VH-VL binders against Beta-1,4-galactosyltransferase galt-1 (galt-1). Designs and how they scored, part 7

Target 1, 206 residues: Beta-1,4-galactosyltransferase galt-1 (galt-1), of Caenorhabditis elegans (o16374r189to394)
Amino acid sequence: KMSICVPALFGNGYDAKRIVEFIELNTLQGIEKIYIYTNQKELDGSMKKTLKYYSDNHKITLIDYTLPFREDGVWYHGQLATVTDCLLRNTGITKYTFFNDFDEFFVPVIKSRTLFETISGLFEDPTIGSQRTALKYINAKIKSAPYSLKNIVSEKRIETRFTKCVVRPEMVFEQGIHHTSRVIQDNYKTVSHGGSLLRVYHYKDK

## First folded at step 20 (VH-VL; from c90 with heavy chain I50V)

Design c91
Fold by ESMFold2, look of step 22:
Structure c91 (fold): chain C 206 residues (1-206), chain A 120 residues (1-120), chain B 107 residues (1-107)
Amino acid sequence: as target 1 above (206 residues)
Amino acid sequence: QVQLVESGGGVVQPGRSLRLSCAASGFTFSSYFMNWVRQAPGKGLEWVAVIWYEGDEEYYADSVEGRFTISRDNSKNTLYLQMNGLRAEDTAVYYCARELYETDLEFDYWGQGTLVTVSS
Amino acid sequence: EIVLTQSPDFQSVTPKEKVTITCRASQRISSYLHWYQQKPDQSPKLLIKRASESFSGVPSRFSGSGSGTDFTLTINSLEAEDAAAYYCHQFYNYPYTFGPGTKVDIK
């Protein structure tokens, strides 16, 4: 019913512990499939073994790709390709698809409610094609497993220009990193959620 | 058992500032979202602001955004509302209410309120 | 922001009769709506959670129903102590909002 698209895995800010945490926590939240786009030739041995383990156990779909680095003019178009590919893989298959990085988690505000219950409520209006909400940055001071459970929140304000989306894949024509660019019909809506029911936490490395 | 006691209300001139406090007891204050809700004389309830349990998230009604600041001190079990640029339409009884995020975000306990009157 | 309206503004009702109060939201809010009761000279009290679930200690004569945009609070057999103002409140999105209230008096 729910899937996650991770359009790019790169940089030294990620290690195998973070990947395990991401996959396990989202599986516990009811995410049924996670699509991960990465250049497998650039992965260290521990990371490659971890991703292989989850791929072999059908918990993730690992897609190999090459993304140019240090060239900002190409960066956006490369990520748009992986986002578009992932959107199409989920169209007609998955009810709700999240677009986020390994250091970002969609979390229900109400502790007694599941992620699926929360998302279903936010999409009760059948004309809503996407929901976006602002990131809350969390400054990571403790680097023990599980990484995200030991972090200290230090941000005073929410950054509203960087948002993440959950979508109905069949209703989206063009998806960006931080927004839905176009829905397939004029009467379908892209809306912003103010944070009362759903939050996105972004964990920064130290 | 659970108690919420508002204080700091009074009469102030337009354009001035006032700071409200809400003293909490009988529960683990740091485990709840806290809200201010106001009621003008003879009128209905109007939500003013919320602050999350860690004090790091704050949301405001459009009518007070930029003028009011909600804050909390979890070590003193106290909720605050700093009200700047007060106007006649801010005249109301101000209630503090706790919000239970473990179930349905309901306001399950309210204080008795403190009256703020803005007049020349 | 999500605007809530209530109808009627005021009801004067004979004891033991049924009271019906409606709340309408300006957009679909699923079941993310609470009902509060405010008796004269008292602070508000929670009555109904999430459109239809009675809060602990609330008499069984109170019930709530509805989802989406249209919600109803019902008092099946009005008692004297039920004379109060009744407010709906949405928690679907910030900013939170209340309905304007419905005042219920005893005839």
Scores: ipSAE 0.616, ipTM 0.838, lowest interface PAE 1.9, mean pLDDT 84
Fold by ESMFold2, look of step 21:
Structure c91 (fold): chain C 206 residues (1-206), chain A 120 residues (1-120), chain B 107 residues (1-107)
Amino acid sequence: as target 1 above (206 residues)
Amino acid sequence: QVQLVESGGGVVQPGRSLRLSCAASGFTFSSYFMNWVRQAPGKGLEWVAVIWYEGDEEYYADSVEGRFTISRDNSKNTLYLQMNGLRAEDTAVYYCARELYETDLEFDYWGQGTLVTVSS
Amino acid sequence: EIVLTQSPDFQSVTPKEKVTITCRASQRISSYLHWYQQKPDQSPKLLIKRASESFSGVPSRFSGSGSGTDFTLTINSLEAEDAAAYYCHQFYNYPYTFGPGTKVDIK
């Protein structure tokens, strides 16, 4: 019904606590499958153990990310490959697929509505292939589920040039990290959501 | 029990500024989104702006963006609207309304309004 | 922005008769629409939330229906106190918008 694609892990910045928090909170919000692309060369031992635990327990699908021909310094190209693979894995299987990093969470604005109810409402128009919404930087951690605005302490600022997408995978031909580049038919559309019903929060340590 | 009282309206020349206030009582102010909605004499309702419960997000109608600033002081239970560069088309009764994000974002209580007249 | 239209703009109705007011959205908005009533010289009051759910204390003669682009507010048996302007309001996306209003008077 809902899935998440985490397009690539690279660099030093994701500890085991963030991985646990991400997986557990999204599972409670109704995410049924999380696809995680890893470069095992860049994982510390604690992170490898955590990912193995969740993979062994069928909470995630862990995909070893290797390019046949790697180019130094081109992070964006590697992410496009994993995004495309994950889109194809969900086409015809998953109703709604989110594309986000481990420190990003899609949150319903209306406290009494689930994530699935919110997404279903935003996609009520059957011609919508993707919804894009703005990222907001947060200075504190989510402490409880289900996700709600009251569980979040946030910075004042919003960042509109950094957005994240939720899509109907069967309607998308080319997906980026911050936008849907192309839908499969001319009458399908990509739309922006202004934040009244759904927000994406990016969490950082204080 | 719930009370929203707007103030600060009046007659002002074009290009000038005016600051509206909305005093809230009888409820937990910091648990609600707050809105300004205006109504020109004899006309319909026009949404102006919203500010979220912690004051961390604001959204504006296109007609006022860049000129008006919505703000709130949760310690004083007060909503504000700073109106700069006022124009004749800003003449209206300005209502504050609370928005309940716990259910369906409905405006379940409105103030009585304050009249702003922009004329020479 | 999402444009809401209403029909009719004005309706004069004999007491106890049925009133039907329509609201049409320029795009699909699911059921993310509220109805407000504004009596002369008063502030608006919430009547119907999320297209079809009556707000607390609203008389049972008021009902709402619709989803997508087409919405209807119905007053099954008009009473004198129902003479007012009625506005639809979408909360699907910012900027929020209202319909232009429908004025209902007693004949």
Scores: ipSAE 0.643, ipTM 0.848, lowest interface PAE 1.7, mean pLDDT 84
Fold by OpenDDE, fold request of step 23:
Structure c91 (fold): chain C 206 residues (1-206), chain A 120 residues (1-120), chain B 107 residues (1-107)
Amino acid sequence: as target 1 above (206 residues)
Amino acid sequence: QVQLVESGGGVVQPGRSLRLSCAASGFTFSSYFMNWVRQAPGKGLEWVAVIWYEGDEEYYADSVEGRFTISRDNSKNTLYLQMNGLRAEDTAVYYCARELYETDLEFDYWGQGTLVTVSS
Amino acid sequence: EIVLTQSPDFQSVTPKEKVTITCRASQRISSYLHWYQQKPDQSPKLLIKRASESFSGVPSRFSGSGSGTDFTLTINSLEAEDAAAYYCHQFYNYPYTFGPGTKVDIK
């Protein structure tokens, strides 16, 4: 019913514990498929081992994607390519697909509601193809501990530019990194969610 | 029992500032979203602002954005509303209300309200 | 913003009669709507949460229904003490918004 597309996991900048946290938390939230795009040749250390473990156990789909160059422009275009690939992979397969980075989490605001319930409510209108969601930057009070309400320090600033989207894949023609660029039909809508029910949290470990 | 008591209301001239307070008791203040809702005389309810948890997030109605600031001091169990650049249309009874993020974001407790009158 | 409208603006009813108040949202908001009651010279009180769930302590004569854009608050048998203003409230998105209110008087 729900999947996540992680368009870029390049380099070795992530701690293995955060990888575990990402996969386990999202699984707990009801995510059934997690697509992670990376250049396996660039992965090393505990991160590589952790990703391999989860991939081997079919908890994630690790897609080897080689970018021609590591320049910023090429990097950006590479991400767009992976986003497009992932969108197509989910078209007709999953009901809702989240497009977020590896260090970002979609989280319901109402604690008594599941992620799926929340998303279903947001997409009650059958013409809504995409929900652009604002994000909040957070830091861990204790770096070695998981991110939780008790272990985060947030900045007051809400990021409304670098938003992330949850979409109905079959309704989207072109997906960007931070927004849905085009829907398939004219009557389909891309809307913004202000954060009353759903929020993206972005941690800054780097 | 849960109690919310607003204070700080009064008569003020346009363009002036006023700070409202809401003293909370009977519950773990820091565990709840807190809201301001106002009601002009003889009119309906208007949501003004919300503040999350320890003040990590704030949202405002368009009518007060840039002029009002919602804040909280959890050590004092107090909610604040700093109102700058007050206008005649800001005249209202201002309520503080507790919001339940654990259930359905309902406002289950309201204060008695404090009257703010903006008049020249 | 999501605009809520209510109908009627005012209603004068005889005790024991059924009262129906409608709230309409400018867009679909699923069930993310609450109802509040405000008696004269009192603070608002929560009546119905999430369109149809009665709040604790609310008399059984009050009920809520609806989803999407159209919502209804019903008082099955109006009591004298029910003379009040009633407001719908959406929490689907920020900014939060209230309906304009419906005033119910007793004949």
Scores: ipSAE 0.898, ipTM 0.957, lowest interface PAE 0.5, mean pLDDT 91
Fold by ESMFold2, fold request of step 23:
Structure c91 (fold): chain C 206 residues (1-206), chain A 120 residues (1-120), chain B 107 residues (1-107)
Amino acid sequence: as target 1 above (206 residues)
Amino acid sequence: QVQLVESGGGVVQPGRSLRLSCAASGFTFSSYFMNWVRQAPGKGLEWVAVIWYEGDEEYYADSVEGRFTISRDNSKNTLYLQMNGLRAEDTAVYYCARELYETDLEFDYWGQGTLVTVSS
Amino acid sequence: EIVLTQSPDFQSVTPKEKVTITCRASQRISSYLHWYQQKPDQSPKLLIKRASESFSGVPSRFSGSGSGTDFTLTINSLEAEDAAAYYCHQFYNYPYTFGPGTKVDIK
């Protein structure tokens, strides 16, 4: 029913504990498949073991991806290529596909509702191809509360410049990093959600 | 029992400021979103603002954005509305209401309201 | 902004008869709509949540239905105490909005 595409590349500051928390928390939310793009040769040993464990247990699909250019200048554009590949892998297969990084979580606002119920409600209009939601930046210690978001300190501001999408993959022709660029038919819609039912949290340690 | 008591209403000149308070008791205040809803004399309900349970998120109606600030002090179980640049159109009874995010974001309890009158 | 409209503006009804109040949203909002009752000189109180679920302690004569853009509040057998204004409220998206209200009086 639901999948996640992780277009972010590894090697720049993510540790294995973050990956464990990401996979476990999203599995608890009902995510059935997570697609991860990385240059497997560049992974450190603990990360390799972690990703191998989850791949062997059918929790993730690991896709080997090598940047064609210098890393500092191409990260955003390399991410667009992996987003497109992941969109195509889900078209005709997955009902709702999320595009986010390892430190980002789509979370229902209503405590008693599942992620699937929330997304289904937001997509009740059958012409909606994507929902775009602004990021909330949070400074949190996920490793101190591995299955909980309760000990969270937030910056008060919502940053609309950076957003993440959940889509019906069969309705999207061109997916961007922060928006759906194009739907397959003119009568399909891309919409923004104001945060009353669904939030995206971006977690970082400083 | 659950209780919400608004205070701070009164008569005020246009362009001035006023601060409303809503004292909460009988429930865990920090577990609820809190809202202000107003009603002009003889008119319907108008949503004004919401603040989330940790005070970290605030959303406003277009008619008050930039002029009103919702806030809360969870240690005092108190909700506030700071109203700046008041206009005649802000004349209303102001209700506080708690919003239950555990079920369906319903406003399951409302205070009795406090009247704000903006006139020369 | 999601605009809610209500019909009728005013309804005068004999006791024991059925009352029907409609609310229409300017876009599809699934079932993310609540109904509130406000008796004269009182604060509002919750009546129906999420389009169709009666709130605790609400008399069984009150029911709600609808999804998408069209919603209905029904009072199956009007009692004198039901003379009030009735408001729909959407919680699909911020800013939250209320309908303009429907006043129900006893004939």
Scores: ipSAE 0.609, ipTM 0.837, lowest interface PAE 2.0, mean pLDDT 84

Design c91
Fold by OpenDDE, look of step 22:
Parts: C-alpha cells; sequence; structure tokens
Structure c91 (fold): chain C 206 residues (1-206), chain A 120 residues (1-120), chain B 107 residues (1-107)
C-alpha cells in the first residue's frame, strides 16, 4: 500500500550501511516497495552488492539508468525523470508513494500510530493528492551506522521550503523534488503538512 | 502525582518583556512535549507554543512568532516562556500543558495558569 | 491555519437534558480533534480524544462523534457539575487551534 521512490542520486557519498538502514527502517514502517534509481557504473562494489541483495530478495526494485552527459542541471533533470518514471510505476499499484532520498525519512510524530495510519489520516480528504511534508535537518556528524540513532542534533526550526512529498500517485500528473507540480484534476489538492503528525528527517552533513 | 505550576505573571507595560515559568513534577519531564496555551479574560483558549523533548523543536502561533520564545530546562523540570514586545492583546491567563506524543498529542494535564496583564 | 467553529455559543439547559455541541473545521482533519472542558475559574480538562475516545475518568454521559469537518460532543444527561465551557481542539496541523468555545449553563 505504501511505496518509496528514491530518485537518482548522483555523486552522493552514501555507503552500503546507509542503504541497509534505509531499507530496513522503512520496511519496519510498513513500506512494501522501494524503487531505487541508480547508475550502476557510479556505485562502488559494496553498494552494488547490497542493492543487488535486496533486489534479488524482492525488497527493492532497482532501476538502472544512464545519464547522457553531466552538465549543470542534469542532476536535477535526471531526478525529475526518475521521479516521473516512479510516479507512473506506482499509479494504480500503491495507495501512497513517498518521494525521498536515502538520507531522508518520513516519520510519524505520534509514537503509537503507524506510518500507514498517519498517512491515511492525512489523506482522509479524498481530494488531497499530495502532502508536502515539512523537513527537519539532522546534523549527520557521526558517520557510522545506525546513522539515525547516533545523530540526534538538529536545527530548532523546521524547513517548509525544501520539503518532501507523499502522494496518491493516481492523482498526480507531475511530481517535483520538493513539491507536487501538477495534479491530474483541478479539484485535487496539494497541501502542506507542518509537522504536527508527520515530518521528514534529513540526515545531512553540516 | 502530575503537577504543573505556572509563575511569573503580573502587570507589565506594552513593549516590555516578561518571562513565565512552569514547574513540573510527578513525571519524567523530558519525555513530554510541553505547551503554552493562553486565555484572554472572558475569551476562549489560544494555543501559543510547543516545545519538544530536549528543546530541539519549537512551534509558535503566528500571533506570537518572533516575540515569544518557548524553552525548557529538563534538569530543573521547568518550562519557560520568554515574552518580548508585549502587547495589550497578550493579556491572558497563561497555562502550561503537557502533551502526550505516545497516544494522540492530547493535553492531559494543565497548570492553574498565571495571569499576564499588559496595560499602559 | 485550520479554523474551528462551534455551535451554539451558549446554551442554558435543564438538568438531565441532553446537550449537543458541534464543532466544525475549515478543512477535513480526519479524527484529529480533542474536546476539553473548562469549568469556571478552573483550568481546562481533557474530555474526549480523537473525536470519540473518552479520556480516563470522564463520566460515561460524555461522548464524542464525528470525523472530517463535523464533530459533536454530547452530554447525554446534563448534571449540575457540567456547567462549563467546552472547546474543540485540532492537532491535525500546526498551528494548533481551538474552537471558540461553547458555554453551557444550568437553568
Amino acid sequence: as target 1 above (206 residues)
Amino acid sequence: QVQLVESGGGVVQPGRSLRLSCAASGFTFSSYFMNWVRQAPGKGLEWVAVIWYEGDEEYYADSVEGRFTISRDNSKNTLYLQMNGLRAEDTAVYYCARELYETDLEFDYWGQGTLVTVSS
Amino acid sequence: EIVLTQSPDFQSVTPKEKVTITCRASQRISSYLHWYQQKPDQSPKLLIKRASESFSGVPSRFSGSGSGTDFTLTINSLEAEDAAAYYCHQFYNYPYTFGPGTKVDIK
């Protein structure tokens, strides 16, 4: 019922342990499908092995891509392409699709509620196609797994500009990196969630 | 037993500052979100601010954003509200309330409140 | 912000009568709404959680219902001690907001 789309990450310094943590934690949260877009040529051996393992065990769907060239904007456009592809792949397949990176986690605020319960509540309105979810930066100073448990220092203010989205894929025509650009029907809504029930934790280096 | 006791209220002129305190006891203070809610005389309840566990997250009502600062000292089991640039419309009884993140973010315990009067 | 409205603003009720208070949200908020009671010269107290769950210690005569935009607090048989103001509260999104309140008096 829930899936994650991890768009193409070009030149990011992720390691295999981070990928494992991402997949395992999201699986624990009830995510059933994780679509990962990668250029296999740019991955190190450990990463490739890890991704292959999870792919072979049907825990993720690994989608290989090749960038035609590297210029300014290609990274962003590449992500948009993969986001679009993933959106289409989930249309009619999953109820809710998350768009986030390996270092980003959608997490419910209420501890006794599951991610699915939380999302279901946020999408109680049948006209809501997208929840633009506020993001909190966590300083990923400690470079050892598990990253989410070891790194707890954060900014006090929540980010409402560089957000991430959870969507009903069948309701979205165009999905951006931080927002839903276009819904399929005019009466469909893209709304913002300020973090009272759900937020995104972004573990980034500072 | 859970107890919340507000203090620091009083009469202050517009533009001045005041700091409220809420002393908590009877529970693990650091494990709960803490809120300020105010009530103008004869009026309804207005949410003011919330602070999370270690004070690493704060949210404010638009009416107080930029003027008020919520903080906490978990070692002292105390919640604070620093109020700067006070206005007449800030006149209210200020309650501290405990919020339960384990269940439904309900405010299950409230203090008795402290009155803040902003008047020339 | 999510705006909550309540009706009626005030009602005077004879003991043992049924009291109905309505809260309406400016947008659909599922069941992310609480009800609070505030007696005169007292702090608010939690009555109903998540639209319909009674809080511990709350008399059975209090009940809540509704979802989406329309919520109802019901006092099945009003007691004298129930004279108070009642507030709905949403936690669907920041900023948290309260309804304007409904004052219930005893005739």
Scores: ipSAE 0.897, ipTM 0.950, lowest interface PAE 0.5, mean pLDDT 92
Fold by ESMFold2, fold request of step 23:
Structure c91 (fold): chain C 206 residues (1-206), chain A 120 residues (1-120), chain B 107 residues (1-107)
Amino acid sequence: as target 1 above (206 residues)
Amino acid sequence: QVQLVESGGGVVQPGRSLRLSCAASGFTFSSYFMNWVRQAPGKGLEWVAVIWYEGDEEYYADSVEGRFTISRDNSKNTLYLQMNGLRAEDTAVYYCARELYETDLEFDYWGQGTLVTVSS
Amino acid sequence: EIVLTQSPDFQSVTPKEKVTITCRASQRISSYLHWYQQKPDQSPKLLIKRASESFSGVPSRFSGSGSGTDFTLTINSLEAEDAAAYYCHQFYNYPYTFGPGTKVDIK
């Protein structure tokens, strides 16, 4: 019912334990499939082993993605290609698809409610094609696994430029990294959520 | 038994400041979001602000943003509202209310309120 | 911001009769709405949470219904102690908002 699209896995700066944490915590939240785009030639052996394990167990779909050329502007355009591919893979299959990085987690604010219940409530209006919310930065003061469970001190700033989306994939025509650019019908809409029911936590390394 | 007791209300001139306190007892204060809600004489309820259980997130009504600051001291089981630049339209009874993020974000207990009157 | 409206503003009702109070939201809010009761000179008290779930200790004559934009609080047999103002409150998004209130009085 829910999937995650990770449009680019960074080959450096992340160890396999962070990948395990991401996959396992999101599986516990009811995420049924995670699509990961990476250049597999640039992964170390520990990362390859970990990703292969989850791929063999049908928890992730690993997509080999190599940009033939890289530059600042090309990085964003390359991610738009992976975002578009992932959107199309989920159209007609998945009810709600999240677009986020490995160090970001969508979580319900209400402790007793599941992620699926929360998203279903936010999408109760059948004309809503996407929901976006601002990131809450959490400083990663503890550099040992499990990173997301041990790093509880948050920065009080909300970054409005860096937002993340959950979408109904069948209603989206053009998806960006931080927003839904276009829905497929005039009466479908994109909305922003102010954080009372759903938060996105970004665990930065500082 | 749960108790929330507001204090610090009074009569002040426009442009001045007040600090309200809400003393909590009978429950684990640090496990709840805390809110201020006000009610002008003869009028309805107006939400003012919320602070999350660790004090890491605060949200304000547009009418008070930039002038009021919500804060909490979990070691003293006390919620605060610093009100700067007070205006006549801030005249109200101010309630503190606890919010249960465990169930459905309901305000399950309210204090008795403290009256703030802003008059020239 | 999500605007809540209530109707009627005021009702004077014969004891034991049914009272119906309506709350309308300016956008769809699913069932993210609570009802509060405020008796004269008292603090508000929670009655109904998430549109339809009765809070503990609330008499069974109170019930809530609705989802989306239209919500109803019903008192199926009004008692004297039910004379109060009733407020709906949305928790779908910040800023939180309350309806303007419905005052219910006994004839």
Scores: ipSAE 0.649, ipTM 0.851, lowest interface PAE 1.7, mean pLDDT 85

